# Designs tried in a protein design chat: VH-VL binders against Increased recombination centers protein 19 (IRC19). Part 23

Target 1, 188 residues: Increased recombination centers protein 19 (IRC19), of Kluyveromyces lactis (q6cq02)
Amino acid sequence: MVLIKSRKSIVTATNVCINSSSKFYLTEEQVQSLGDKEFLTASYRRFLRMRQFISKRQMVKESYTTYLRYKFKIEDFELKRSKLLSVSGMSAMDFRSSVQKSLCFLIKAFSISDAYSKDMIDDSHKCKKIIKNLLTVDYHRNRIINRSSNMYQYYRKDFTFFTDGQNIGLKQFEENLMRLNECLGTRL
Below, E stands for the ipSAE of ESMFold2; O stands for the ipSAE of OpenDDE; V2 stands for 0.75 times the mean of E and O plus 0.25 times the DockQ between their complexes.

## First folded at step 7 (VH-VL; framework fv_disitamab)

Design z7 (from y2 with heavy chain D100S S103D S104R, light chain A50K; at its last look DockQ between E and O 0.04; V2 from the best seeds 0.00; counts 0 for: pae E 16.1 > 2, placed apart)
Fold by OpenDDE, look of step 7:
Structure z7 (fold): chain C 188 residues (1-188), chain A 121 residues (1-121), chain B 105 residues (1-105)
Amino acid sequence: as target 1 above (188 residues)
Amino acid sequence: EVQLVQSGAEVKKPGATVKISCKVSGGTFSSYAIHWVQQAPGKGLEWMGRIIPIFGTAYYNQKFKDKATITADKSTDTAYMELSSLRSEDTAVYFCARGSYWDRGYSFDYWGQGTLVTVSS
Amino acid sequence: DIQMTQSPSSVSASVGDRVTITCKASQGISSWVAWYQQKPGKAPKLLIYKASSLQSGVPSRFSGSGSGTDFTLTISSLQPEDFATYYCQQYDSRTFGGGTKVEIK
């Protein structure tokens, strides 16, 4: 089953797993002491480094990269949250914490789990499935967006599709994802 | 190959409760939506509800919100639908189906074989 | 609620005939319409998704078209194995049409 094992990763027929994940984490010192821009840059780079573990397929890697760009540079997360959860206030969660937790979530999804820790394995698989599904949905969304520039505003910025009644499934997906974020303290 | 295998036929008395299962194999379970569809004898298809196992949240057709309870067990890759307060009108074949709007362009690409529930006094 | 009106409810046809089934939505909807074939005692089978995309393994004599409120399934040349009941579905609302039974003339 294992095709390649290195210090950094384990590659199987179907997956690439993190063998040593320490370098992908943000240290507490970084989280507490870096400036906002530096923190974001450091975080973004670490997310990018995770690209190799997302999938062996180039198309998926590209989708992941596109998604990261959107999440870090474009998405008004609070606007999206407010529309999906029908709340008027901003999240009380610390921004840095949510980014850190999101990174941890991603790392967890693609880290090697010990066989003696069933819960850890299960959690890892769940995280991975969430990420894979998220990227699949986003890929599909991007295919639609690429057909018309008007769709970018519709899906990515204004979130008009939440209210037009023609994208109920997608809205439900986003709503569930947002609820997950509220629960985990992430901003996936 | 993805397969959805449902539990066997059920015969129940009015007022009873029945729980049918839908086990998914050959593919990812948690990330896809599992839908339930009712088909009364000689009638058409009617959507009842769906669950996304990874989120654990079910959505229902308003018609069935008080009739059906949809759940999922991620550890066994099995979705369930419980029908309560059974009446003769609930006699039907119930299908589970995998919905993949992100993968198959908003369609049910795989179906269970159906479970006949007969309600008779 | 979105209603999907499928017509006709039944059609008698012969092998080789062109068969057209229509599904009309009560309001403008996305093009995420699917078509299914169901034979007696069997689960529905996906034929068309995204209004016009042919599902893998489905014969090319099946085609779908439409947008807005009107969607159509066409069987260009009916084969013996095509006698069945067909359903349209709008995915966002998960609403099915009433079905069309294609019978032997």
Scores: ipSAE 0.000, ipTM 0.545, lowest interface PAE 12.0, mean pLDDT 88
Fold by ESMFold2, look of step 7:
Order: structure tokens, then sequence, then C-alpha cells
Structure z7 (fold): chain C 188 residues (1-188), chain A 121 residues (1-121), chain B 105 residues (1-105)
């Protein structure tokens, strides 16, 4: 079993649970047993609580909160996935499991301990860099969108920017992120 | 067992607005796509758009983007489609359907009974 | 938009006949095709998902095949209750084929 520990949470290799501090993790029972509204609410709160581990800088916390709100309230993940990827096959991971895995990815990214092996620390740093890159890209995208409500539809809702050749770098970023999600069973 | 129950048939005059409801019971509402499909008399099926209720915003077939407004109310497990500026060509049966997840190919596994909207002078 | 060209538009057949309906996608869609049956005055009913998987409660005389761009629905031995209109659908833009009406003789 792999134990990932921080001041307020723990993670095992086989379970995403916190025996004494369950407000940071989704247990397998919660994934399987909660009603849909309750699951989404519990998930959103747990992602939001991770804000304090990402950065002490208010600007980064706000970027993270904005990203979360987009992912939970606005983004049509299946539309995005469909437009970015050719159909390659069926993932074994259902919606709730993908949310749980995404939370685990985030916790791994910001959980550091002297008790971790070098490989675990290096993996955590890679995950952290991915999250920071996501937030940086999202910050710049939000600045563009703030200039026009039509840009919100373009970048956030219908993803027209994938097809018109004006945003090749951003499209490639989103494609790489979606490929990573396919490999990890996440919804980052 | 999941069931989708739609509001009853409507007769409207040209230029009017109609709002059709689709109540989901016996299963999950908020995280599944609710799709709307038009079938004009004697014609085939045409996809109009969908909403995933937890996210609250809709995605439309380009043909219907200026005609239809799709919404959802998570507190009542009900999706709605409003058709504006009705014309005789909008006379059709309108279905709601629940889209599955990737494991069933996003197919429409549960359908409402349909709502006939008739637009006549 | 990915177009789905469904053929034939109608077929006259007798009970016991083997009926084959095809859909051709304008570009590759792997196995992401569904097939629906619709009887007059009724909602469509899902028969086949992901090109070849039978929906629960669908008789085994229905089968689906294909991948990429070419997809087929087959009814191995037509029954009286199978006279209906059949539609294919692709996952990307949820576009339906034009339909195939299966009629008596």
Amino acid sequence: as target 1 above (188 residues)
Amino acid sequence: EVQLVQSGAEVKKPGATVKISCKVSGGTFSSYAIHWVQQAPGKGLEWMGRIIPIFGTAYYNQKFKDKATITADKSTDTAYMELSSLRSEDTAVYFCARGSYWDRGYSFDYWGQGTLVTVSS
Amino acid sequence: DIQMTQSPSSVSASVGDRVTITCKASQGISSWVAWYQQKPGKAPKLLIYKASSLQSGVPSRFSGSGSGTDFTLTISSLQPEDFATYYCQQYDSRTFGGGTKVEIK
C-alpha cells in the first residue's frame, strides 16, 4: 500500500479515504452510495478545501477557484472530449470514479512528506507542475474571455477554437490534457 | 427503473411560445445528459440539443440554436425546452431522452413518451 | 457534423426474411453507433449500442456490426412485431440517419 500524507489528509494506494479527516477525501462508500446531488456537493467542497495547499498567494487561490467553478458548473467534458479526440475506445472509469481520481491527483500533487520515497516525491512534483500549468493557462484564458462574452462561448462552452486555426497552442494543450485524462482516468 | 414523463400535447398559434417539460424519475437526473429530439409529421428523427443538469448550460444543434432554449431544474428533476416564435413548420412530436455514459456509447437509453406541438391558425 | 447515410430508405419483406440495413458515416467514428426501432405513435427504442452490443430485453435476432464508417443492423428472421422504422445514430453530434422503413411484402 502507498501512503501519501499531509498535515490534514492521508491517501492509500488502494483507497482514497481519510480515517480521521474525511473532509478531504471521497471514500469508496461515498462514491457508490451518495445521491447524485450529494456526491457533486461533497466533491466540490473537497476540491475547494485543497485551495489552501495549492498556494498562499491570493491570485493563485482565485485562479484555482475559478477553474473549479468552470469544471463543475459550466464545462461539458464529454463535448470537449468528443471534439478533441477521435473515438479510440471505452474507458473503464465511470463519472464518479473519474471525479474521485481527479481529487486523488490533486491531493498527490500537494502532499509532501519526508516519509515518502524519492519516486513518490518526484511523482508529486510532476503532478504539481501539471496543476500549476493548468491554472496558468486558465488564468490567461480568463483574461481573454473577460474582454468579450462571445469569447466565453468560443473558449468555454462550444469549443469552436479547436477548429479555426487561431489557437493551435491552446488546442494542443487541451488535447494533451485530455490524453492524460484518458490514461489516468481523471477529469482534470 | 428510469422513466421520463413529458407534458401533454399543445396547440399554438403562429408566433407563440411553448414550454415542454420532461420529468425524470426512478434514477439519476443531474449528471446525465437530457436530449431533445424533433420528429415532424411523417419525417425522421432530428437531434435538437441537450443539457447536463448539474452544469446548467445547454449545447444546441446549429439548426435550432435560435428556436429552442433548453433548461433544467435540479430541485424537481425536470428538464424543459422552450420553443419561441412558433411557425407551422415547428409542428412536430418532441421527445426528451436520457443519454447514457461512455460504456453504452452515449446512446439514448430512456425516452419520454413525446409531446405533440401543433401550430395552426 | 458527421453525416449518417442510411440505406435503404424502405424495404418490403415477409415474415422470416433476413433484413439488412446499413449506415455509412462521413468520417470514422470507431464503434460509436446506436440503432433504434420506432413504431408509429411511439417513442424510439434502443436496440444496439456501440455498434454491436444488444440492449437489455432486445431479442437475439437483432445484431449489429461494423466499425470505422460502415455499420449494419441485421434482423436474422423477421417477425410481425419488427415492422417499424429503424434509425442509426452517431455519438459526436448525435445525428440520426434518415431512417429505414421495414414494411410487409
Scores: ipSAE 0.000, ipTM 0.470, lowest interface PAE 16.1, mean pLDDT 80
ESMFold2 (binder alone), look of step 7: mean pLDDT 91; pTM 0.936

Design z8 (from s30 with heavy chain E100S, light chain A50K S53R; at its last look DockQ between E and O 0.02; V2 from the best seeds 0.00; counts 0 for: pae O 8.0 > 2, off the site)
Fold by OpenDDE, look of step 7:
Formats: sequence, C-alpha cells, structure tokens
Structure z8 (fold): chain C 188 residues (1-188), chain A 121 residues (1-121), chain B 105 residues (1-105)
Amino acid sequence: as target 1 above (188 residues)
Amino acid sequence: EVQLVQSGAEVKKPGATVKISCKVSGGTFSSYRIHWVQQAPGKGLEWMGRIIPIFGTAYYNQKFKDKATITADKSTDTAYMELSSLRSEDTAVYFCARGSYFDSGYSFDYWGQGTLVTVSS
Amino acid sequence: DIQMTQSPSSVSASVGDRVTITCKASQGISSWVAWYQQKPGKAPKLLIYKASRLQSGVPSRFSGSGSGTDFTLTISSLQPEDFATYYCQQYDSYTFGGGTKVEIK
C-alpha cells in the first residue's frame, strides 16, 4: 500500500493529513520498511516530540507522557476493544496503520497554519478537543490509580471497571473513544 | 495461488560468493516483504533479513549484516540474497518467505522450498 | 535484541497425547507471535499467528495462547501427522525460538 504524499498533505484511504511539518510524520516508507521494534521506537519518539504542542502546562505534559507509555508498553488494545464493543468477527485495523493514523490525528490537532482553510482549521480544533478531553479523563484516572496499586490492574490491564458497574461514565467514554477509533482507524 | 520458488542447490568453495533467487508468483510482489531465513543442518531457524521491493530497502539481522546482501527486481518479481566470503559455517538451507500483515497480525504465510548451500574445500 | 527461549527442546509423545510447547521472550513483546510446523526436508508451515489465531486450513487441535513474555502452543490430541519440529517466532525483531521436536514415544 502506497499513500499519496504531497508537500501540503498526506492522503490515506480514509483520511487526509496536513503535512505542516514532515519531521513529525511517519512516512509510508517508514511504515512499510522499518522493523517492528524500530517502527515502535520511531513512532514513540515522534509522539514524544509532539509533547511540546500538547500544552504549556507541565502537568498536562506529564499526563500525556504517562498516557503514551501506557499505550505503547502496557495496553492490550485488542482486549480493551473486545470488552467494549462486544463484537465478534471483525478484525482490528493493521497495527502500523493505526499508529500512523493516530500520529496524524495528533499532528492535525496541533499543526494549524495561516494557509489552512476554514474546514482544515475546524477539523484541527475538533481533533484538539478530543485529545484534550482524552487527557483530562486519563489524568483523573491516574489520580485514582496512584492511590492504590490494585487500581492499576483494575483500570489499565484487566479493565474490570467495564463490568463492575461502578464506573459507568468512564466505560461510556471508553466505548465512545473506541468507536471513534474504529471510525478513524486510530488507536487513541 | 501464491508461490515462492527458489533457485537450486549450490556448492561453493570457501571464500566464494553465491547468489540465490526467490521468484514470487500468484500475487503481488512489490508491496510485500520478502524475508530470508537460515537453517543450518540439524539446527533451528534464524532470521537473516528482509526487503521491501517497492522501496528497495533491506533490513538485516546484525549477525548477517556483513554476510548477506538482499535485493529485489520488481520487473521479474524476484528477490535475491547474496552471501559473500563463504565459510563452512555458512553451509545451510536458506528459505525465502513472504511476510504479510493480515487480520491485525504479522506472519510468514508463504515459503520457498529452500536452497541448500554447501561450502566445502 | 529479543531472545525467544523455547521449551522443551524435544518431547516424546504418543498419538492422542496432549502436547504443550512454550516460548519465553527475554522482554515484553507484542502479541505478534506465530507458530510454525516443519517436517524434514520441507519449509515451515504456519499454524498460529497473533499468538492465538488459527491459520486457515490448520486443524482445530492446534491452539495458541499467551501475552507479554510467555506464549504457548498446544496440541490437544496428537495425531500421526503431527510428529515434526515446531518453532515460535516473534515479530518485534523476527527472532525464532530454538525449536521443539515432537517424537514418537
């Protein structure tokens, strides 16, 4: 699979990404040619580079970093997906593609320029709001997790909170996020 | 049906170079990864490297970085592996395999029949 | 570099036996683990991919499980055609396990 790349945009089968800064993107060549470990490392570094755009607040930056570590090192995305969507027979999107699209999503959120159309700006703002909400929820989750070691397993690994009825709002949030991921091909 | 057909067995002297081929048929070639795997007599499998034909970029196991050169010809749907400075320790069966992303997983779904390279004085 | 320690190196079993083979990664890895069967003089054959998904055409007596560092291949009831060497492979760095030869008891 070859993506269409221009100076101004990266076009995928499902999304158009604004190519405002090439250094933050994963090229199709990288996605296709890197070893898996190298790909993960390259991806992770790019996500970390985006930290400066997330917020000027140190607390938010820390939350972002913590979230990245979780997503790259700990999260069983497939398990989470299966528990939330309760769907059988549908395969998840390709891992590398989903990571690439996630990065593109993040870049879109924080790479507005004066050359952007109104629609592009609106899309960027929507992405930004999603990221901010995600990090806000994760921040509060982490506050709870930090109070007890058992809560880490509860919220981050086993996802027991999906079924125990104590966190309906959080479950709904996660479900909506997962559906968004399904729609966009991301793994936010 | 996808098939990987490798070139025939080779007998070489120490210090020589050998180039083996892997022709892919029955499917797309350029966008798939072609991997090479070594299997010494009576031993296990060892990954050597891979190439992405559409990009022409190869990635190697550090152990084989100075031993193997992997290339691809998109016009003939053929991948190549050249082994240089052959030693007795390089005596092995070499497999090519197609690496594929499918169903959110990765695996070697199709293999060549293997090429025996014998290095003897 | 990620190492895959496969055990046992060999196992003697009878037809109908349950056989379990394990691979342990030197560090936490993705679920991109596959299992292969190889018979003498032949190329490896894919059995399981993504740790637990059965390849099309492979008998249901084969199953895979595991996550993190520990992965397992199970043959629920060994058949005569199952005597072979089995390998695990991880695709974070493409390392194979050392192999397990399943022999007739």
Scores: ipSAE 0.018, ipTM 0.592, lowest interface PAE 8.0, mean pLDDT 89
Fold by ESMFold2, look of step 7:
Structure z8 (fold): chain C 188 residues (1-188), chain A 121 residues (1-121), chain B 105 residues (1-105)
Amino acid sequence: as target 1 above (188 residues)
Amino acid sequence: EVQLVQSGAEVKKPGATVKISCKVSGGTFSSYRIHWVQQAPGKGLEWMGRIIPIFGTAYYNQKFKDKATITADKSTDTAYMELSSLRSEDTAVYFCARGSYFDSGYSFDYWGQGTLVTVSS
Amino acid sequence: DIQMTQSPSSVSASVGDRVTITCKASQGISSWVAWYQQKPGKAPKLLIYKASRLQSGVPSRFSGSGSGTDFTLTISSLQPEDFATYYCQQYDSYTFGGGTKVEIK
């Protein structure tokens, strides 16, 4: 995001760009009132707009965009959750609320403000590290998937890799991420 | 409704240890900050430290870093504060309070009822 | 750490009076200030957060203002239930002001 100079302090200007712009956030009205297609479209646009803050490197921007498309168009989140947590049934969290909270998590990770309190800065660092680790893991997974026509089903659709002993580290990462989602009400 | 329920009042001798509990019910525990605040008799409020249960990280006011130990148990939705080497000046009411992880305010929106710790011979 | 100097230490007022309480931070803290009400033998109750935002369930006679270093809590028309001690808090490092006791005249 471009730093905006204003009559207010530079810290105030950057905070205004993140917090006050409806282009980055989903409002409660949007969560409650939009039709399903309109909600998904509005959500996707907001996640796409965040790519400019995640990295200046084109390769990372592309990795993020690829991950985002997967999450919106392909991933069966409830199947993934049930297999990782050994539970049956739907998550307690409303779908639209979980999307809104996921967007807030991402914004918190990459918001820049000199006016942030110590706890706000600490939260931002933790969220940012989680997102960067997620994208690094996904980047390497995509390289494996691109080498074989049947790896997409294995890693992306039915999650068969959770069962075999060849992916212990990746399974542990996905399990930890899913448990974090359960605690935060997100669907990262 | 969110409630923070603290353990009951304690009377201790100098040199003893006390562990105060703070159970959160009717709302989310693990992703919220749990803060501890001291109020000595006739005095104002003083922040002691806090924990973020999901991350297990505790941070302390420098004044209390050698006095207090803050922990959390996510399985019981309970935070704890242990005070060691008690002295008469540690006589106070101790509050727990909740601060939102996602709230832009980071203010203390819910408080426990307080636990009186009295240190006397 | 950031000191919060709260004034006055006490104020005597009647029902219907306008009461103003101030806090001054030792350095700029943007709008990261909260105000709490505490009655004897009770826990503090959040009134105002982020300098000017009213907490849910708090009467509209309470208002907050300020940014940077100077912050104000105002009770526009004092009610019998408003006699209490009020604290500001800066939540960069969670320092409280010394408190202001609002007493019946």
Scores: ipSAE 0.057, ipTM 0.649, lowest interface PAE 6.5, mean pLDDT 83
ESMFold2 (binder alone), look of step 7: mean pLDDT 91; pTM 0.944

## First folded at step 8 (VH-VL; framework fv_disitamab)

Design w1 (from s30 with heavy chain E100D F102W D103S; at its last look DockQ between E and O 0.41; V2 from the best seeds 0.00; counts 0 for: pae E 3.7 > 2)
Fold by ESMFold2, look of step 8:
Formats: structure tokens, C-alpha cells, sequence
Structure w1 (fold): chain C 188 residues (1-188), chain A 121 residues (1-121), chain B 105 residues (1-105)
């Protein structure tokens, strides 16, 4: 991935330029050479750092953090994928590559500059819209489950709760998101 | 490895239509920009337009907006360009190419082999 | 649309020579310039993207520089396989330069 060259992140009223230093992205060396624990730790830190660019609003920051914790600590992505798409076998995209692409998707969504080409701006707009929509849906999902419930982890892990006919809108969203992930090679 | 394989050479009469295919393998088709580039005999490269398959949106060079129609089929990882109302000046090699944010910042990192379209008299 | 004025249109050079090719954009385009090599009968090959980033597998004798409106491709020591036509491209609206044919002297 190519970011605008800078040693510091720059944020103005109309610009967000995420620094090209390694604190915001995963290098090919990191994807290929880190141990599994180190890779997950490096990935989580980078996703968490995106929080500062996603929103100033506390509610959105909390929703994003809740979603990250779900993705890293609760979700069984491959099981969810197989159930939602009615397929067997694993994703074609390598796990680490899919995590790297997911992080780059977020960077594309929220790294915006007046120096960007028209295609970079268009992609940023499209990626940002997708991220905002998934956070909105996840916020509503968490209201249904009741995050304070002592059964929260169970209900979040049991994705079939959301695919029952009584939750049609959530089911369709989960299917659409999974199909998008298949197309993009991401794990959003 | 990523490959772009185009359909074979075409000989057409003036006024006809041709549809060139560009099949992408070895990568994530839907997130690429797929571009089309014309090279007339002995001439340089001229950008014609592009499509973003995940969104199905095409954008054209104004010169070609009434000549070319660019589409994509995500189920087969194939982009298409249809040229209509062919004239002798449309005789050229037509390339497809991908632009990928992840690897090359939307520059064209992989190209198809080219498809020669000859408009006969 | 942004026009790219590429010069020279041709260069006659010997193996070992330093070759410099320039492109000037009609307006500022940050660093969004790519350089391609094309041999007769072949598709173009990406050499440089983002003005100065070397594409994987491209020899280090190729380098790019510039920002804003003025961009340069340099071949530090010309090799026999480098005789080809070179194109710059801005990728805000995807206009190519006119090309530079590098020929054996």
C-alpha cells in the first residue's frame, strides 16, 4: 500500500493524512515473518489506532472498539463464513493477507487529503460508507443482545441467533458483508 | 500469480460491434480497477476508461464515451469492453490492465496481452 | 484532463549510458505518476509508481523522481535489454505521455 509520504500524521478540518510509518500498517515482512501471537498483537494495535481517525464521537469510538473485540476475541470467522454462504472448506484468501487487506480498507476509508487523486478520494468515500454502515448495524445488534448480559459472549459467538427468520435484516446484512469479504479478500 | 488474459484478435467490417474480454486470475478481481488502453498502429498509449467491478461503475475518457461500453462479470472475474459503430480509425491493439491500491497505488501493475481489432474495408 | 508532455521523443544511446526522460504535467498531480516500459509486440510493464517507488522485480538501475508537475525517469547504466519505448502516466485521469523511444546508437 502507498500512503502520502510523511513522518507525522496530519489532521486538519478537511484533511486526514495517516503517517506512512509502520505504526499504522502491516508491512509484507510483518505479514510473512511474525509469529502468530505477535501478528495478532501487531494487528490489533493498528486497528485500535484507527479509532482516532474514525470519529470524535464517543459513542462511535465505543461501537468500533466493541466491534474490534468481537472480531479478535469472539468471532469464529471461518465457521460463520461456511454457515452464511452454505459452503464447505476454508476461505481462499490467506488469513494474514485478509487481515492486512482489512486494515488497508480502514486506512483507505479514513486517510484523506486534498493531494489525493480522484480515484483515491472515490475509494475513500466508498470504504468510509461501508465502515459507517457496519458500525451502525453492529450498534443495533449489540442493543438486541444486551452487552451487559452475562450471556453476551455466548450470543455473539452464536451467529445463528442472527440468522433466524425473526432477524431478517441482520441476516441479510451478515450475508452481504460476508460476500463483500469474499470479493475483496478482507475479514471485515 | 496475477494474470490478465484477453480474447483473441478480431477482424470486423465498418459499422460492426466487437466485444473484447479480459479474464483476471490469481488475485482479488472485485477490488481492482480494470482499465482499457488503446494503441493504434505505430502510436502511443491512450487510456479509454475503467471499471470498479465490486461497484459496477465505469468511467470513460470523453473521447471514447460514445464508442466504448465497459462492463464486468464478478462471477467469472471477467471484464468486457464493447466497441460499437466500428470505423477504420478504430483499428488498434486494445489492452486491459489492473490498478490495485494495495500493490501499486492504482498504477497499472498487470496488463493483458492485447487484442488486435482490425476494421476491414 | 491533465496533459503529460514527455521529452525527448527519442534517444539514441549506447550500452552503459545514463538516460534521462522527463514528463511535465499541465497541472499539479502530487506524486501520482507511473513509468512503463514497452517492447515491440508486448504489453507495457510497470517500472515506477508514485513517482519514485520501484516496482518489485525491476532492476535498481531504474529510478524515478519528481512531484507536482515535473517528473523524471533515469536509467543509470543502460543495458541491452533496456532498448524499448518508455511512457509516463499520471493516474488522476490516466493520461499517458507521448512516449520516448530508446534506441541503440
Amino acid sequence: as target 1 above (188 residues)
Amino acid sequence: EVQLVQSGAEVKKPGATVKISCKVSGGTFSSYRIHWVQQAPGKGLEWMGRIIPIFGTAYYNQKFKDKATITADKSTDTAYMELSSLRSEDTAVYFCARGDYWSSGYSFDYWGQGTLVTVSS
Amino acid sequence: DIQMTQSPSSVSASVGDRVTITCKASQGISSWVAWYQQKPGKAPKLLIYAASSLQSGVPSRFSGSGSGTDFTLTISSLQPEDFATYYCQQYDSYTFGGGTKVEIK
Scores: ipSAE 0.372, ipTM 0.737, lowest interface PAE 3.7, mean pLDDT 82
Fold by OpenDDE, look of step 8:
Structure w1 (fold): chain C 188 residues (1-188), chain A 121 residues (1-121), chain B 105 residues (1-105)
Amino acid sequence: as target 1 above (188 residues)
Amino acid sequence: EVQLVQSGAEVKKPGATVKISCKVSGGTFSSYRIHWVQQAPGKGLEWMGRIIPIFGTAYYNQKFKDKATITADKSTDTAYMELSSLRSEDTAVYFCARGDYWSSGYSFDYWGQGTLVTVSS
Amino acid sequence: DIQMTQSPSSVSASVGDRVTITCKASQGISSWVAWYQQKPGKAPKLLIYAASSLQSGVPSRFSGSGSGTDFTLTISSLQPEDFATYYCQQYDSYTFGGGTKVEIK
């Protein structure tokens, strides 16, 4: 396997990995000083910068971008959570913290360092696998949505597919993902 | 407050098996690493292995790979370590400890009180 | 396997003394080195993580430094409650140092 190292990334035959990831994080000062809108915008930009590391495949990059737009602009995360976990009320999770941890999760998935321990490497691989699975599922979901205009509400806003019994696999996936979020403090 | 509470002391014969528990309270269980550390009488600390409950994956010190089996029950927030084919050399205090999932701290920030396992004829 | 050589194995000191404990790795390691304090019959307590970060609630008289292969724990002014055994640990393979017992002179 041939590795091409750059100051910002390591490129292999099949993967692009972050070598220097510091610029992809928000500083603590930024997290504390920015208004809500500014924080979201800054975070969104950093997620977008990660696109080049997600995959070399254009299709995957597009799916990632589409997913980001949905997550940041459309998704009612609390509604989704309440329906999936059958809970009422708002999450105790801090919003900014959850976004930051989500970014950290993504960066971890696509970072490499010679200083990484075996456990850190294993964590990276697991994060990568989760992201890849998430994007694969979302890709297929979008294919269905694009076939019918009413499917957008069904899958993306109302989440009717949680209860209609026709999409058990997808529901289970979403449940597992939400449980993961509850454990890690993310909002993937 | 986060607490790790381990099961009580054990006395076993050579060749026997023992299973120690570590219950975590006051925080999230599944998102952390649960480590096990051995300390023989009057000796230092030795890392044995760890489990990540959310993923159910255990990783071992090569020295203990055939001695220890580490598991976790997410429904009860409890980690377990089973020691098989006990010998006198396995007499020690065994600690469970918590490590953060995130890169900010792989260090062990919370510890159980320890479990003494005595192996004697 | 990475070895952590901790020195000294024991040190006699008085209250108010500056105490320095060192750990040397057998090869270059990450900065993920932690330091622990253990008192007799008790579990270890985390003091320093990531070589130089002070754990919450730990007095500022404790400090850590180092990189590459050499790491140090310093107690700037030893207090009565600081008499204990200290351990370093690296996270490349979770190896502990042999320990340093700080005892009353």
Scores: ipSAE 0.575, ipTM 0.826, lowest interface PAE 1.3, mean pLDDT 91
ESMFold2 (binder alone), look of step 8: mean pLDDT 90; pTM 0.935

Design w2 (from w1 with heavy chain W102F S104Y; at its last look DockQ between E and O 0.72; V2 from the best seeds 0.00; counts 0 for: pae E 3.2 > 2)
Fold by ESMFold2, look of step 8:
Structure w2 (fold): chain C 188 residues (1-188), chain A 121 residues (1-121), chain B 105 residues (1-105)
Amino acid sequence: as target 1 above (188 residues)
Amino acid sequence: EVQLVQSGAEVKKPGATVKISCKVSGGTFSSYRIHWVQQAPGKGLEWMGRIIPIFGTAYYNQKFKDKATITADKSTDTAYMELSSLRSEDTAVYFCARGDYFSYGYSFDYWGQGTLVTVSS
Amino acid sequence: DIQMTQSPSSVSASVGDRVTITCKASQGISSWVAWYQQKPGKAPKLLIYAASSLQSGVPSRFSGSGSGTDFTLTISSLQPEDFATYYCQQYDSYTFGGGTKVEIK
């Protein structure tokens, strides 16, 4: 059993309760005022801090960390978006706000308490199912990529698999996730 | 600035149906809950239900479960509430309001102007 | 549903007075309470969320307190624009209190 103390953030063996004033959030001041390097560092650290709440299993923690590294350091999100949605326009929300909302989504997925309202619990369950599904898909994708330049480029950098007709299920997953991102203002 | 604009006042006979619209502008519709609130003339506020437009799921106050149907159209950023089998006691102002989906502040930060529905024989 | 019992139902007060309005929940609800101001013929306006957090643009003379079952809205120095009806609301089933009308003496 792990107990993490904050004003209203308590971790138990069965759930995690994280409040809005905890060290796990990006504040509006941070979103608006930090330099670009400081913002990326603060963001990445907060996403890494969430690793312990996603799972106690080391394999899942490593899968999550691998996904984070990819999203922060490698993925061309705007290229991916433009190819999936067949659009040339920028996303509806600016980069920093989308990162903040993505972090909030993740916190909501894994912060749960018996004192939460029915809507808070329902939101948590829905966010958690989405996060668990995307990690499962990413784990499967990693199993088939041998990290050669051809397969990695194909699935992770230029997204050639969107057009080849042989990865229809994976393409549909990425389309659905991207449309969800458009609706929520996130970058999951 | 976020704005909620409701359809105009309605006069109905007992037994009729009315559908009230609530269009959201100046923000994203899908990342928020849209709630409906009744206020009878000279009375307090009573929550009727809400919808989360991205998921299309509605949740109702038990009192209004057989009276109201709440829907949303994401393509037009518009929520709707349909009131059926109208009776004179349904005469009220009906408000729509926005609640945040992702924060712990589930309060109603923006409200529509209200729609008066009058039911008379 | 969690019932919110709001008191008093009305207050007669003068400009500059301190006004205190209370809500009592039928069950513990942590800090999941909002307070609204409503003027005649207008939609409600959010003042306080999460029991004590001041909404952006709301004057600092408004404050909220409480946790569990007992919640308070305080106006530290009543202004002419504050004559209105005030409602509390809990977030579990979104039930409003009965309202408190603040009137000029």
Scores: ipSAE 0.380, ipTM 0.736, lowest interface PAE 3.2, mean pLDDT 83
Fold by OpenDDE, look of step 8:
Structure w2 (fold): chain C 188 residues (1-188), chain A 121 residues (1-121), chain B 105 residues (1-105)
Amino acid sequence: as target 1 above (188 residues)
Amino acid sequence: EVQLVQSGAEVKKPGATVKISCKVSGGTFSSYRIHWVQQAPGKGLEWMGRIIPIFGTAYYNQKFKDKATITADKSTDTAYMELSSLRSEDTAVYFCARGDYFSYGYSFDYWGQGTLVTVSS
Amino acid sequence: DIQMTQSPSSVSASVGDRVTITCKASQGISSWVAWYQQKPGKAPKLLIYAASSLQSGVPSRFSGSGSGTDFTLTISSLQPEDFATYYCQQYDSYTFGGGTKVEIK
């Protein structure tokens, strides 16, 4: 496999990887000094900057962007969590921490370094696989949503498909993802 | 406060098997990696292997791949290491240690108190 | 396999002394080197991570430096509680150095 290195990225025949990931993180100063709105905006911008590393395929980039918009602007994460895990109350996890960990998760998925150990590489691959699966599922979900105007509420807001017994596979996926979030402290 | 508490000392005969536990409290278990380190009497530290509980995947030092089996129980926040076919050379203190999952620095920030395994005929 | 050669094996020093411990890798490694302190009958304690980052709660008299193959732990002014054995560790294969025992002169 031929690697083309640049200052910001490594390009392979099939992938674009982050060479230097420092610029994609919020500084500690930013995390401490920014208001909630500014923090979210800054975080969102950094997630968007990751588009070029997600895939070379435009379709995948678009799916990623759509997913980000939903996650940041529409999704009631706590509602989703409570319905999937049958729990009451809010998560004890700090909101900012969960966003940062999610960004870190994403960056890890698409970072490569010549100095990476086997464990680091394995971690990266696992994160990448999870992200790819997530986006694949979301792509198919969006295809269904776009066929009917009432499907957006059904899949994205009310989460009716958790209980109607018609979308067991999708429910299981969401449940597994939520459990992952509970373990890692992310909100993927 | 994060704590790693290991099971008590073990005395075994050659050829026997022993299983050591490491319970993690005061933090999340599945978001970290659990490592095992051997220290023979009066000797240095030697890395044996690690497990990522959330994925259940273990990776071993080649030296210990046929000696140690590392597992984790997410429901009890406990990691285990089983040592088989014990020999006198396996007499040592065994430590479990925690490494961060998200950091690129895979250092061990918290350690168990150690478990002495003595193998004698 | 990557070997970590730690030197010296032992050093006698007095309170207030500057102590330097070196760790050499058998080949070029990342800057992901950690340093630990271990006292008799106790588990190791993390002092430095990522070659030069001080672990939370560790006194500032401890510092780490190095890159490539050569890494160093420095105690600027040795304190009574610092008499112990120190270990370096690289992250590529989690190999430890042989240890350095800091003893009272």
Scores: ipSAE 0.567, ipTM 0.828, lowest interface PAE 1.3, mean pLDDT 90
ESMFold2 (binder alone), look of step 8: mean pLDDT 91; pTM 0.935

